VH-VL binders against 26S proteasome non-ATPase regulatory subunit 3 homolog A (RPN3A). Designs and how they scored, part 13

Target 1, 182 residues: 26S proteasome non-ATPase regulatory subunit 3 homolog A (RPN3A), of Arabidopsis thaliana (Mouse-ear cress) (q9lnu4r240to421)
Amino acid sequence: CRYLFYLGKIRTIQLEYTDAKESLLQAARKAPIAALGFRIQCNKWAILVRLLLGEIPERSIFTQKGMEKALRPYFELTNAVRIGDLELFRTVQEKFLDTFAQDRTHNLIVRLRHNVIRTGLRNISISYSRISLPDVAKKLRLNSENPVADAESIVAKAIRDGAIDATIDHKNGCMVSKETGD
Key: E = the ipSAE of ESMFold2; O = the ipSAE of OpenDDE; V2 = 0.75 times the mean of E and O plus 0.25 times the DockQ between their complexes.

## First folded at step 5 (VH-VL; framework fv_maftivimab)

Design p2 (from g4 with heavy chain S31D, light chain S28D D93E; at its last look DockQ between E and O 0.49; V2 from the best seeds 0.00; counts 0 for: pae E 4.0 > 2)
Fold by OpenDDE, look of step 5:
Structure p2 (fold): chain C 182 residues (1-182), chain A 120 residues (1-120), chain B 106 residues (1-106)
Amino acid sequence: as target 1 above (182 residues)
Amino acid sequence: EVQLVESGGGLVQPGGSLRLSCAASGFTFSDYWMNWVRQAPGKGLEWVSTISGSGDSTYYADSVKGRFTISRDNSKNTLYLQMNSLRAEDTAVYYCAKGDYYWSDAFDIWGQGTMVTVSS
Amino acid sequence: DIQMTQSPSSLSASVGDRVTITCRASQDISDYLNWYQQKPGKAPKLLIYAASSLQSGVPSRFSGSGSGTDFTLTISSLQPEDFATYYCQQSYETPTFGQGTRLEIK
């Protein structure tokens, strides 16, 4: 199972997230129950890889017996990604900086920023058929000098990249989503 | 024993202001996100606002944005809700509710609630 | 905002009955769903979190199931103290509650 874990980490670093996910989850499942520390490490990496893939891990992943405290930082990260809150993401990243350094996951977390944006915009797109760019900025909690302009750029990029199915109504300053809620 | 005790409710005229307090005991107050949830007479539950443990992050329902302000004093183990520009539709029992390590999780501890009546 | 719809709005049952309450989310919320019980003149009480995890101190006759958009609260054998109003609540994003289900004695 240790081999699978290391393979998962290598794949993660190589941006092979789909394969990494498989390796890490298998490592976690095959690990002895008594190997709590190792299981925790597998879960930490698996959580991040799933987030990088655009998935939201289940709440129950974070409440596994003996793992709740250890997984708290990653739970809070997941929360920030889930709600698409860039400020919260920043706060959590800073709050648990030492933990992420010890886990050697800090570099992965840095990669998550664009996923936070993607997830946030997707959530907004699902929830609203039409929304003003100022409200998009507020919901993402952009903290720049010109949050509306930044929101417009972020939305435009997301549309261009195919991350969301939407258009920008420049006349009215709104994002118009074509995505049906599900 | 973990406990939340709300206070500050009462009768106020439309356009008036009121400040609610929630005294917490029995747990490390600063570690948890805190919430306000209200319930109009004979109606369901409505989330109003939440604040992070440090107080750095605050969130509001659209119905109260710009009028209500949530805050906390961790040195006093107290949660506050400043309510301005009150409307008749704000009439409700206001509950203080303890969250988890993030604001949108389950509310495991509730106060007894304090009644706010907005009427001319 | 995510809309939560409970069914039914009210139901009558007898002691010993098996009772089922459903909750539907307007979008996928994974397992970020909680259930509360509220008795008249009292504050709500948490019963279930993360869709199926039983809160400490809650009787085992209560159970939760579901994921994605459809969730269920089940009382396996109704007791006299279980007559109350029940609410579901999503914690996937900014909290929203279902409209409630009033459980009355038949």
Scores: ipSAE 0.749, ipTM 0.898, lowest interface PAE 0.7, mean pLDDT 94
Fold by ESMFold2, look of step 5:
Structure p2 (fold): chain C 182 residues (1-182), chain A 120 residues (1-120), chain B 106 residues (1-106)
Amino acid sequence: as target 1 above (182 residues)
Amino acid sequence: EVQLVESGGGLVQPGGSLRLSCAASGFTFSDYWMNWVRQAPGKGLEWVSTISGSGDSTYYADSVKGRFTISRDNSKNTLYLQMNSLRAEDTAVYYCAKGDYYWSDAFDIWGQGTMVTVSS
Amino acid sequence: DIQMTQSPSSLSASVGDRVTITCRASQDISDYLNWYQQKPGKAPKLLIYAASSLQSGVPSRFSGSGSGTDFTLTISSLQPEDFATYYCQQSYETPTFGQGTRLEIK
């Protein structure tokens, strides 16, 4: 089971998230019930890899017997990703800074910022047929020196990647979405 | 011993304002996300608003966005709902609800509610 | 918004009956589904969270099942105190409730 865990971590570092997920989940399943600490570590890394893949882990994973308190930082992280709230994401990183450093996951968690932004932007594109880039920056809670320029870059990348079905109206500084929902 | 007690409901004219309060006791208030849920007479439950434990993140149902403001004072263990531009369809019992002990994805403790009636 | 469709809207049953209530989500919500009981003039009470986890202090005759889009609340042997309205609620994103199921004495 330790081999599968180590392999999963290596594949995660190599950005092979689908293979990493399989190894980590198998390590968690094969670990003896008495090896609680190891099972917790397997779950933490599996949760992180699933988030990087754009999946949302089941709620029940976080309530497994004896693991709820230990997995709480990763549940709060999951919620920030699911909601797509960048300020919440930053707050979770700060709140559990020591835990993520001890787990050696803090650098990998930084990669989730893209997933949080993607979810937040998807929610905006569903809600608004047309929205100004300054308003996009406000809704994503961008806190950089030039949040409007960051918003334009983020929107352009999401369109390029096919993550949203929208265009940028450069003349008026707006995102124009075709995926408006109910 | 965990308790939530709402107050501030009453009769108000359309276009008016009310501020609801929810006093919390028996738990560490700042650890938990807090919620408002309402129920019109004879109708089902409708989520209204949620606020994170720190107060940094707030969320609203579309039906109240721009009119209602959720807030909290963690030093006083109190949750608030400022309700502006009230409409007849806002008439309901308003419940304060506590999320689970680290996320607000399940409402494990509810207050008894406070009635808001919007009528001229 | 994720629409939660609950059925039936109302049902009549006798003490001792086995009762099932269903809830369908408009998209996959994994197991992010909660069940509440509400008696007339009272606040709702959490029964089930994470689709199947029984809340502390809730009798074991209550159970939940399902994942994805289809969920069921079961009362294995109905008791007099179980006559109430039942709501499902998704917690995958900003919360939404089903319209409720009123369980009445036959």
Scores: ipSAE 0.347, ipTM 0.769, lowest interface PAE 4.0, mean pLDDT 88
ESMFold2 (binder alone), look of step 5: mean pLDDT 93; pTM 0.948

Design p3 (from g4 with heavy chain D56Y; at its last look DockQ between E and O 0.03; V2 from the best seeds 0.00; counts 0 for: pae E 18.9 > 2, placed apart)
Fold by OpenDDE, look of step 5:
Structure p3 (fold): chain C 182 residues (1-182), chain A 120 residues (1-120), chain B 106 residues (1-106)
Amino acid sequence: as target 1 above (182 residues)
Amino acid sequence: EVQLVESGGGLVQPGGSLRLSCAASGFTFSSYWMNWVRQAPGKGLEWVSTISGSGYSTYYADSVKGRFTISRDNSKNTLYLQMNSLRAEDTAVYYCAKGDYYWSDAFDIWGQGTMVTVSS
Amino acid sequence: DIQMTQSPSSLSASVGDRVTITCRASQSISDYLNWYQQKPGKAPKLLIYAASSLQSGVPSRFSGSGSGTDFTLTISSLQPEDFATYYCQQSYDTPTFGQGTRLEIK
């Protein structure tokens, strides 16, 4: 079990998230029930890797017996990613800075910012066929001097990267989504 | 015992303002996200607003954005809803609802509600 | 916003009946779905959270299932006190409720 966990961590650091996910989840499943601390660590890393992959862990993952308190920081982090709220993400990151440092997961969390943006934009694109860039900025809670310009850049990049299926109506300052929804 | 008690409802003219309060007891108020949910007479439930434990994060339904402001005073264990530019469609029973440690999630505790009537 | 659609809007049943209420989300919400019961003149009461977790104090005859977009609330054997209006609510994004299902006595 420990081997799988370490393998998962190494793979995570190497950006091999798909393989990392498998290793970490397997480690969690094979761990003895009595090894609660170890199981918690496996879940923490698994949660982050899933988020990095663009997945949203189920609510039930965070309410496992004996793990609720320990997983709270990661649940709040997941919430920020899930709703695509950059400000919430920032505040959660700061709120639990010591926890993430202790868990040695801080570096992974830093990587999640682009996933927060991606998830936020995806949620917006699914929910709205057309939305103004100012509203996109508001929904993502961009905190900058030029939130609309930043939103346009973020949306443009997401489109270029294939993260969302959309176009920008520059004349009207809107994002036009071609997403069919899930 | 965990309890929420709303107050401040009443009759107001269109364009008027009203401030609702929700007094919380029986739990660590500052640790929980809090919510306002309203229900028009004979209609369903509509989420209005939510606020984080610290009060830093606030969210609003599109129908009330720019008009309503949610806030809280953790030293008084009180949740507020400042309602401006009220409209007839804002007429409803307004419930204070306790959320979770995290993003709104499920509302496990509700107040009795306070009636807001917007009419000329 | 995520739209929640309940079915049916109303139904009649008898004591002892098995009752099923469905809720559909306009997009995937994983298991971030809650069920509430509301009786006339009263505040809503939480029944189920996280799609299938029974709230403390709620009778075991209530159960929830589903994930993604389709969810179900089941009352295995209807009791007289169960006649009420039921609402689903998603917590995946900013909260939204279904339109409600009114359960009446036949």
Scores: ipSAE 0.663, ipTM 0.876, lowest interface PAE 0.8, mean pLDDT 94
Fold by ESMFold2, look of step 5:
Order: sequence, then structure tokens, then C-alpha cells
Structure p3 (fold): chain C 182 residues (1-182), chain A 120 residues (1-120), chain B 106 residues (1-106)
Amino acid sequence: as target 1 above (182 residues)
Amino acid sequence: EVQLVESGGGLVQPGGSLRLSCAASGFTFSSYWMNWVRQAPGKGLEWVSTISGSGYSTYYADSVKGRFTISRDNSKNTLYLQMNSLRAEDTAVYYCAKGDYYWSDAFDIWGQGTMVTVSS
Amino acid sequence: DIQMTQSPSSLSASVGDRVTITCRASQSISDYLNWYQQKPGKAPKLLIYAASSLQSGVPSRFSGSGSGTDFTLTISSLQPEDFATYYCQQSYDTPTFGQGTRLEIK
């Protein structure tokens, strides 16, 4: 089982998240129940890789026997990603900084920022038929040097990737959504 | 097939003005952030300015703020740099560079550059 | 205002050598670090983005590592076409470049 765990970590570093997910999930399933520490590590990395793939792990993952306390930081991280709340995401990173550093997952968690933003933008596109890029930046709680420019880049990429059905009104600096209100 | 071609460089007196152009082809120009990067003779690279895909947001290095203006015409697939109040320190090869969608991320395509010389 | 310091400023190496070039940021930039190659009279060429991701069309002998403040570009077996100047560049904030590392044939 340790082979599958290390292979999953290597694949994660290589940005091969689909293969990493399979290896880590197999390692977690095959680990003996008595090897609780190892199973916890397998689950932490599997959760992270699934989040990087854009998946939201099932609640039952976090309530496995003897693992709920150990997985709590990753449960709160998952909730921030699911909601698409960048401020909550930053708060979770700060709250569990020591845990993520000890797990050596800190740098991979930073990469989740794009997933949080994508979910937040999806929620905005459903809620508003037209919204200015400054207002998108405010709702996503962007805290960069130029949050409006970040918002423009994020919206453009989401449109190109098909993550939202919208257009940018370049003249007026607005996102115009076609997904309002079902 | 993605290409960036700079033009408009030349010799100019201190205090003078010059407008650089960068013609883009082979990609959807309006979807990408564009940049100017310069390199003084025998020196390293220095970022100058960035403009968003729509042109809504612009950014400048401290050394050029208030003197240089980046702009784009998406109908002509052209990036511009208006350089005013030129100084000897502005002497450099000026490159245009294509970014990704996030602001000032990696510069994946570069033009061949246009030389600007500021001297008497 | 993030300063990028490369070392060494220049070095000489032979075809087949393993070469490392380092880049240090004045503050944490996570993995927002890019590497470029520039040959005389030519425009820079992107090699590595996001600290360790290999750009399309770049040979696998190039690799990048690091996060936070300390980054390394490695060329595992130098080829004749690798003699050039190399620049790191942070994209965490408004871009800044390292001063460059000139790699020369010995």
C-alpha cells in the first residue's frame, strides 16, 4: 500500500491528478484498519487531489471511523471550495497553517484558489444577468493589487473553458450572463 | 503560427515621443492580456506595462508611470505603447509579449523586438 | 516591488554537464515563478511556468523546482543549443525578472 501512496504523491507533483486520484484511493481502500495514521495520510492526499480535479468529496469520507478529527482541516477546506468563498478559503489556510505544513500539502492547497474562484463565479453567473467587473471582484473577495483586472481574467477564462455561459461587455466592463434564474 | 511583430522603434531626442505598435496574428487577440518588456543593450529584461484583454485595466512599472501609455485596438489586432518624455534610460529593445488569462502570468509568445534609442 | 536575485551571474560548462541555476525572491511568491531562455539577438523563450511546469515543445532535460522564495532551474545534460542567458521572473505581483545567468561553453 505504501507503493500506491508514494506513486499517488509522485503523480500529484507531476500534475497528473487523474492517475494520482486512482493510486491514492486504492492505497486508502487497501490499507489495514489498524494502520490508522497511514490511512489518514492517504485520505488527506486523495481529498486534495479530488479537489484539484474539481470534485467535491462526499461527506462520508470525512466521518470515517477514527479519522474525523484528523480530517477536519480538509473538511473545512472542502467546504470553502464547495461554497466558492475565497475569504473562507484564506481563513481555513491560516487556521490550519501548521497542519498543512506538516502534511506537506501547503503548496498544493494554494493551487486550489482557482477552483474556489471558479465556483464563486459560477454562483454569480446564476444570480446576475449583468454585473460589473468591479462588482464581480467584490463578490469573489479578490484582494490583489488590481482585483478588477483579476476579475476580467477570471471571467474570460471561465467563458473560454465553458464553465459559465456568459459574455464580456468590453466597452462597459461587465459580465453578461445567459444562465440567470433557470 | 502565433506571431507578434513590433514596429515603430527608432532614434529620438530626450524629451521626445514615440509610439510603438505590435501586430498580432494566429490567435484571438481580444482574449489575451498583452505586455511590453524592454531590454537595454547588454542588460537584463525589465517589464514595462500590461493591458487586459478588453483594455479596461492597465499596469505600469514605476520607472514609466505617467510617461508611457499602453493601449490596444482589438478590431486591428494591434497593441500600442505611447512613450512620452523619453529619457536616455529608456534606450532598449522593446518586446511585446502575449500572456495567459491571469494578469501578468507567463509570457508564452514574444515578438522579435524593436529598438528605441534616446540620445542627442 | 519583489526583487529576484539569480545566481550565478555567469558560468561555463561543457556539453553533457548537469547545470543548476538558482533564483531567490525577496518575499514568498508561492509557485508563481517562470524561467526563460534567451540567445543573442533573439527574443526570450518560455521554458518553465508555475515553478515546475514544462512549456510545450521544451526538451525534458529542462526542469524547475522550488516554491516560496527559493527556486532552481536544472539542465540535466547540456546540449550545444543550451548555451544562452536564462532569466527567472515572478508573476505573483507586477512582474519582475532576475538579472540573468549567462551560460557559456567551456
Scores: ipSAE 0.000, ipTM 0.460, lowest interface PAE 18.9, mean pLDDT 84
ESMFold2 (binder alone), look of step 5: mean pLDDT 93; pTM 0.949

## First folded at step 6 (VH-VL; framework fv_maftivimab)

Design q1 (from m2 with heavy chain S102Y; at its last look DockQ between E and O 0.06; V2 from the best seeds 0.00; counts 0 for: pae E 14.4 > 2, placed apart)
Fold by ESMFold2, look of step 6:
Structure q1 (fold): chain C 182 residues (1-182), chain A 120 residues (1-120), chain B 106 residues (1-106)
Amino acid sequence: as target 1 above (182 residues)
Amino acid sequence: EVQLVESGGGLVQPGGSLRLSCAASGFTFSDYWMNWVRQAPGKGLEWVSTISGSGDSTYYADSVKGRFTISRDNSKNTLYLQMNSLRAEDTAVYYCAKGDYYWDYAFDIWGQGTMVTVSS
Amino acid sequence: DIQMTQSPSSLSASVGDRVTITCRASQSISDYLNWYQQKPGKAPKLLIYAASSLQSGVPSRFSGSGSGTDFTLTISSLQPEDFATYYCQQSYDFPTFGQGTRLEIK
C-alpha cells in the first residue's frame, strides 16, 4: 500500500487526478488498521485530489474514527471550496499554514484557488441577471492592485471554459447571465 | 479527572415534559460531540441524540425526532436534553456520553445516568 | 439503520472458562465496532474499540476480532469480576447497539 500512496502522489504532481484518486483510495483501503498515520496521509491527499477534480467529498469521509482531528484542516478547506468563498479559503490557508507545510500539500492547495473562484462566480451568475464588474470584484473579495481588471479576466476565462453561461457587456462593464437570472 | 454528571430525571405523566442536564468537567467541552444514550429497565442500550462541539449540528434517533431537543451551553460546560410529548416507552435511565475526541462514537466516558419514568 | 445482532443472548460459565460472544452487523461496518461491559446499576464501560483495540486499563484477557459484518469478543480465562452484560455497538454511522449478552455464574 506504500507503493500506491507514492504512485498517487506522483500522478497528482503530473495532473493525472483521476488515476491519482484511484491509487490513493486503494492505498487507504489496503493499509493495516494499525497504520493510522499512513491512512490519515492517504485520506488527506485523496481529499485534495477529489477537490481538484471538482468533487466535494461527503461528510462521512471526515468522520472516520481516529482521523477527525487530523482531517479537520481539510474539512475546513473543503467547506471553503464548496461555498466558493475566497476570503474563507485564504483564512483556512493561513490558519493551518504549519499543518499544510508539514503535510507538503501547500502547492496542491494553491491549485484549488481556481475552483474556489469558479464556484463563487457561479453563485453570482445564478443570483444576478446583470452585475457590474466592480461589484463582481467586490463580491469575490479580490485584493489585487487592479481588482476590476482581474474580475474581467476571471469572468472571461469562466465564460471561455464553460463554467458560467454569461457574456461581458464591455460598453457598460457588466457581466450578463443567460437563462439563470430571469 | 474527566467526569459527566446527569440530573433532572424524575416521574412525569404521559404527554409531559422534562429537561435533563449533564455537567461536564476535566476536558475541553466545546471540542467534543456529546451524546445521550438511554436504557429502559431490563433492556439494552439505545442511542438517542448527538450534538456537534459547536452546537450547530444536531441528530436524533427516529423514535424521538420532533419530541426531543438536544442543546449545549459551552460557557457552562453543560449538555441538555429537552423532552416533550413524553410516552411510556421513553421510560429509561438516560446517560450522557462522549468519545475520546470530536466525532467519536466509541464512548469512553459515561455519566452515572438519571432515571426518567413516564407513567400515569 | 444498521442492526446489530448478538449471540448468545445469555450464557452461564465458570471462573477460568474461555468465553466467546459474537456480534453481526446488517451491513459492512469495516472495523467500527466497539464492545462494552455493564454491571447492574452501573454505566457501560468501554472494553474494545475499532474491533480489536484494547481500551486503556482493560485486562489483556479481553480481546476482539473481526471486520466487515462478523465480530467476536473473547475472554480467555474468566474472572469473578467478568460476570456482567456485554454489548457490541457500531460507530460507522449513528450508533446502534446489540441487544446484549448476559454472562452469568454457573
Scores: ipSAE 0.007, ipTM 0.473, lowest interface PAE 14.4, mean pLDDT 85
Fold by OpenDDE, look of step 6:
Structure q1 (fold): chain C 182 residues (1-182), chain A 120 residues (1-120), chain B 106 residues (1-106)
Amino acid sequence: as target 1 above (182 residues)
Amino acid sequence: EVQLVESGGGLVQPGGSLRLSCAASGFTFSDYWMNWVRQAPGKGLEWVSTISGSGDSTYYADSVKGRFTISRDNSKNTLYLQMNSLRAEDTAVYYCAKGDYYWDYAFDIWGQGTMVTVSS
Amino acid sequence: DIQMTQSPSSLSASVGDRVTITCRASQSISDYLNWYQQKPGKAPKLLIYAASSLQSGVPSRFSGSGSGTDFTLTISSLQPEDFATYYCQQSYDFPTFGQGTRLEIK
């Protein structure tokens, strides 16, 4: 079981998230019940890898017996990713900085910023047919020296990558969405 | 005993303003996300706004964005909802609701509600 | 927004009956679903969270099931105090409620 966990971690570092997920979940499932600490670590890594894959873990993952408090930081992190709030995401990172350092998961969490942005921008594109880039920056809660420029770059990248179906009206400084609501 | 008590409701004209308060007791107020949920007479429930424990994060339903402001004073264990530019469709009982410690949008404790009537 | 649709909108039943209320989400919400009970003139009360977890203090005759888009609230044996309106609510995204199911005495 420990082999699977370490394999999962290696695969995670290698950006092989799909395979990593499988290894980590198997490790968690096969771990002895008495090995609570190990099981918690397996779940923490599995949660992050799933988030990196664009998946939202079930609520029940965070309420497993004996794991509620330990997984709280990762639940709050999941919430930030789920709703696509960069400021909340930042706040959670700061709030649980020591925990993530101890768990050696901080580097993975840094990678999640992209997923937070993707979710946030997706929600914006669904909610608004047209929106100004300054408003995009505000809604994403970008915390930078040049939030509008960053928003434009983010939107452009998302469009280029096919993450959203939209265009940028450079004349008016707006994002124009083509997506239909769910 | 965990308790939430809303106040500040009343009759107001369209375009008017009203400020609701929710007094919390029996739990560590600052540890929980707080919410406003409203219910029009004879209708269902509608989420209005949410604020994080620290107050740094606020969220609003599209129907109230730009008009309502949620805030909190953790030193007073009080939640607020400033309602501006009120409309007839804002008429409802307004509940403050506590989020569960492990859930952001599971409301485990509710106040008794305060009635807001917007009418000319 | 995620739309929540309950069925039925109203239901008549007798004490002792098994009652089932369904809730459907417009998109997958995993297990991020809650059930509430509301009696006339009162605030809602949380019954079930995370689709199937019973809230503390809630009678065991209440149960929740489902995942993804389809969910069910079941009352195994209806008691007089159970006549009320029930709401499902998703917490996968910003909260949205079903339209409610009014459970009345036959």
Scores: ipSAE 0.721, ipTM 0.885, lowest interface PAE 0.7, mean pLDDT 93
ESMFold2 (binder alone), look of step 6: mean pLDDT 93; pTM 0.950

Design q2 (from m2 with heavy chain D104E; at its last look DockQ between E and O 0.71; V2 from the best seeds 0.00; counts 0 for: pae O 7.2 > 2)
Fold by OpenDDE, look of step 6:
Structure q2 (fold): chain C 182 residues (1-182), chain A 120 residues (1-120), chain B 106 residues (1-106)
Amino acid sequence: as target 1 above (182 residues)
Amino acid sequence: EVQLVESGGGLVQPGGSLRLSCAASGFTFSDYWMNWVRQAPGKGLEWVSTISGSGDSTYYADSVKGRFTISRDNSKNTLYLQMNSLRAEDTAVYYCAKGDYSWEYAFDIWGQGTMVTVSS
Amino acid sequence: DIQMTQSPSSLSASVGDRVTITCRASQSISDYLNWYQQKPGKAPKLLIYAASSLQSGVPSRFSGSGSGTDFTLTISSLQPEDFATYYCQQSYDFPTFGQGTRLEIK
C-alpha cells in the first residue's frame, strides 16, 4: 500500500491526476486499519487530487473514524472550492498554513486556486446575463494590483477553454453570458 | 449547554428596517459558521444568510441580497441580521442556526426564533 | 439554485408503522443532504447529516439513505413523539430545503 501511495504522489506531481487518484484511493483502501496516520495521508492527497480533477469528495470521506480532526483543513478547502469563494480559500490556506506545510500539500493547494476561480466565475456567468469586468473582479474577490485586467484574462481563458459559455464585450468592458441558470 | 437566543423581532412597515440579534453560548462561537433561516407562517424553511467564523465571508439568498446584512461580533458571541427595505414577503419567524463543527451547512443548533411581521 | 422535492407532502400513519419519506435533488449533491424534524411552534431539529449519519441524541429508529439525487428518510417504528414535519436540506451548495413532509396521526 505504501508503494501505491508513493506512486500516487509521483503521478500527482506529474499532473497525472486521473492515475494519481486511482493509486491514492487504492492505497487508502488497502492500508491497515491500525495505520491511521498513513490512511489519513492517503485521504488528504486523494481529496486534493479529486478537487484538482474538478470533483467534490463526498461528506463521508471527511467523517471517517479517527480522521475528522485531521481532515478538517481539507474539508474547509473542499468547501471553498465547492462554492468558489476565493477569499474563503485564502483564509483557509492561511489558517492551516502549518498543517499544509507539514503534510507537504501546500503546492497542490496552490494549484486549486484555479479551480476556485473557475467555479466562482461559473456561478457569476449563471447568475448574470451581463456584468461588468470590474464587478466580475469584485465578485471573484480578486486582490491583485490590477483586478480588472486579471478578471478579463480569467474570463477570456474560461471562454477559450469552454468552461463558460460567454463573450466579452470589449467596448463596454462586460462579460455577456449565454448559459442557462439552474 | 449550547444555546442560541434570537431577539429584535417585531412589527414594521414595508420599507422599514429591523435588526435581529442572536446570542450564542456554550460553544466557541468564532469557530463556527452561523446562519439565518426563516419560516413564513404555515410555510417551509428558507435559508437567508450565512457568515463564516471570522466574519470574512458572507452569503445571501437572492431574495434578500442588497437588503439584508449579516454580521457577527465574536467578542460578544452575537450574530446580527440587519434587514432594510423590508417587504411583506419577509414576514417570518427568523431562526439563527449554528453550523455543525464538521459540516458548515448542517444546522445542529437552532434558536427559538423571533417573529418579524412586515405589514402596513 | 438546487431544488429539493419531497414526497409525499403529507402522510398519515399509526404508531408502530414504518414510514418512508423521499427527497429528490434537481442535480447531484453527492451525500450532502440533511434531514430535520420540526414540531409545531418549535425550531427545527437536526436528525441526519451527510445523508446517512445520525445526529447525536437522535433515536436509532431514524435512518437516512441515498446519494446523488435520491434520498430517503426512514422511521422504522413510528413513536407518538415522531408526528411532526420533516424537511430535507442540501448543503452541497448554498442551503435549500424541501417543501416539507407533514406526518400526521392516522
Scores: ipSAE 0.020, ipTM 0.612, lowest interface PAE 7.2, mean pLDDT 91
Fold by ESMFold2, look of step 6:
Structure q2 (fold): chain C 182 residues (1-182), chain A 120 residues (1-120), chain B 106 residues (1-106)
Amino acid sequence: as target 1 above (182 residues)
Amino acid sequence: EVQLVESGGGLVQPGGSLRLSCAASGFTFSDYWMNWVRQAPGKGLEWVSTISGSGDSTYYADSVKGRFTISRDNSKNTLYLQMNSLRAEDTAVYYCAKGDYSWEYAFDIWGQGTMVTVSS
Amino acid sequence: DIQMTQSPSSLSASVGDRVTITCRASQSISDYLNWYQQKPGKAPKLLIYAASSLQSGVPSRFSGSGSGTDFTLTISSLQPEDFATYYCQQSYDFPTFGQGTRLEIK
């Protein structure tokens, strides 16, 4: 079942997340119950792949017998993705830097940034019928050199991808959501 | 033993301000996100606000955004809620609540509550 | 905002009875559901987290089940100290509570 684990990791690197998920879950299922360390590694990678797929893993996955402490960093990461809070996401990455480096998951976690932003923008689009792009940048906690330009690009991509139902009022620098009634 | 003790409740006029405190003991306060949850007389529970362990992230229910400010002093093991522009609908018992670890809304320890009454 | 609806609003039962309380979420919350007990004049007490996990120190007569949108709290053999109000609460997003179920002596 170690083959399935490494196959899952390779498919993750290749951006084949659906296949990666199946390989990692199969590896975990086939592993002996006594192989706790291996099952923990399978769960860590499966959690990340599920997050990249836009899924939120069940809380009970993080409280499996003997795994709670080892999976806590990935639970906190899951929470940042659920909320769509980029500052929380950065804080979790810094808090558990050594753990993610040891697990060799740090580069994969960087890929989650777009998922965090997408969730945060979805929450904004539900909450506001009209909001300025500077305010979008502030609420997404963008800390780049040009956060308003980043917000415009992010909103435009999300509209293009169908992630939110909105338009950009370029003249007034606003996002106009079709998802709220007031 | 783990304890949370709220204080600072009282009677206040609409538009007024109050600051609630919650003294924590028996656990490493800075490791845990802290919460305020309120309950209007005879009504159910309503989450109000959350602050991260370090204090660098804060979150608010829509009903209190812009009027309430959550803060903490980790050197004093104390959580605060600054309530401004109070309204009659803010009348409630305010509970301080601790999550399990980091960000989690399973509130495993609660204080006894402090009553806030907003009336003319 | 995820709405939590409890049923029934109140329930009358005798010591020794098996009691069930249900909770419905307005959208899927996976297993991110918690149950609390509250006695008059007291703070809530966590009973169950992650839909079915029993909090430490809570008697085994309490159990939880469900996933997605529909959840159940069960008390297998009601004791005198169990007469209280029970709340469900989702932790999938910023927390919201059910309106409560008052369990009273028949």
Scores: ipSAE 0.384, ipTM 0.788, lowest interface PAE 3.7, mean pLDDT 89
ESMFold2 (binder alone), look of step 6: mean pLDDT 93; pTM 0.950

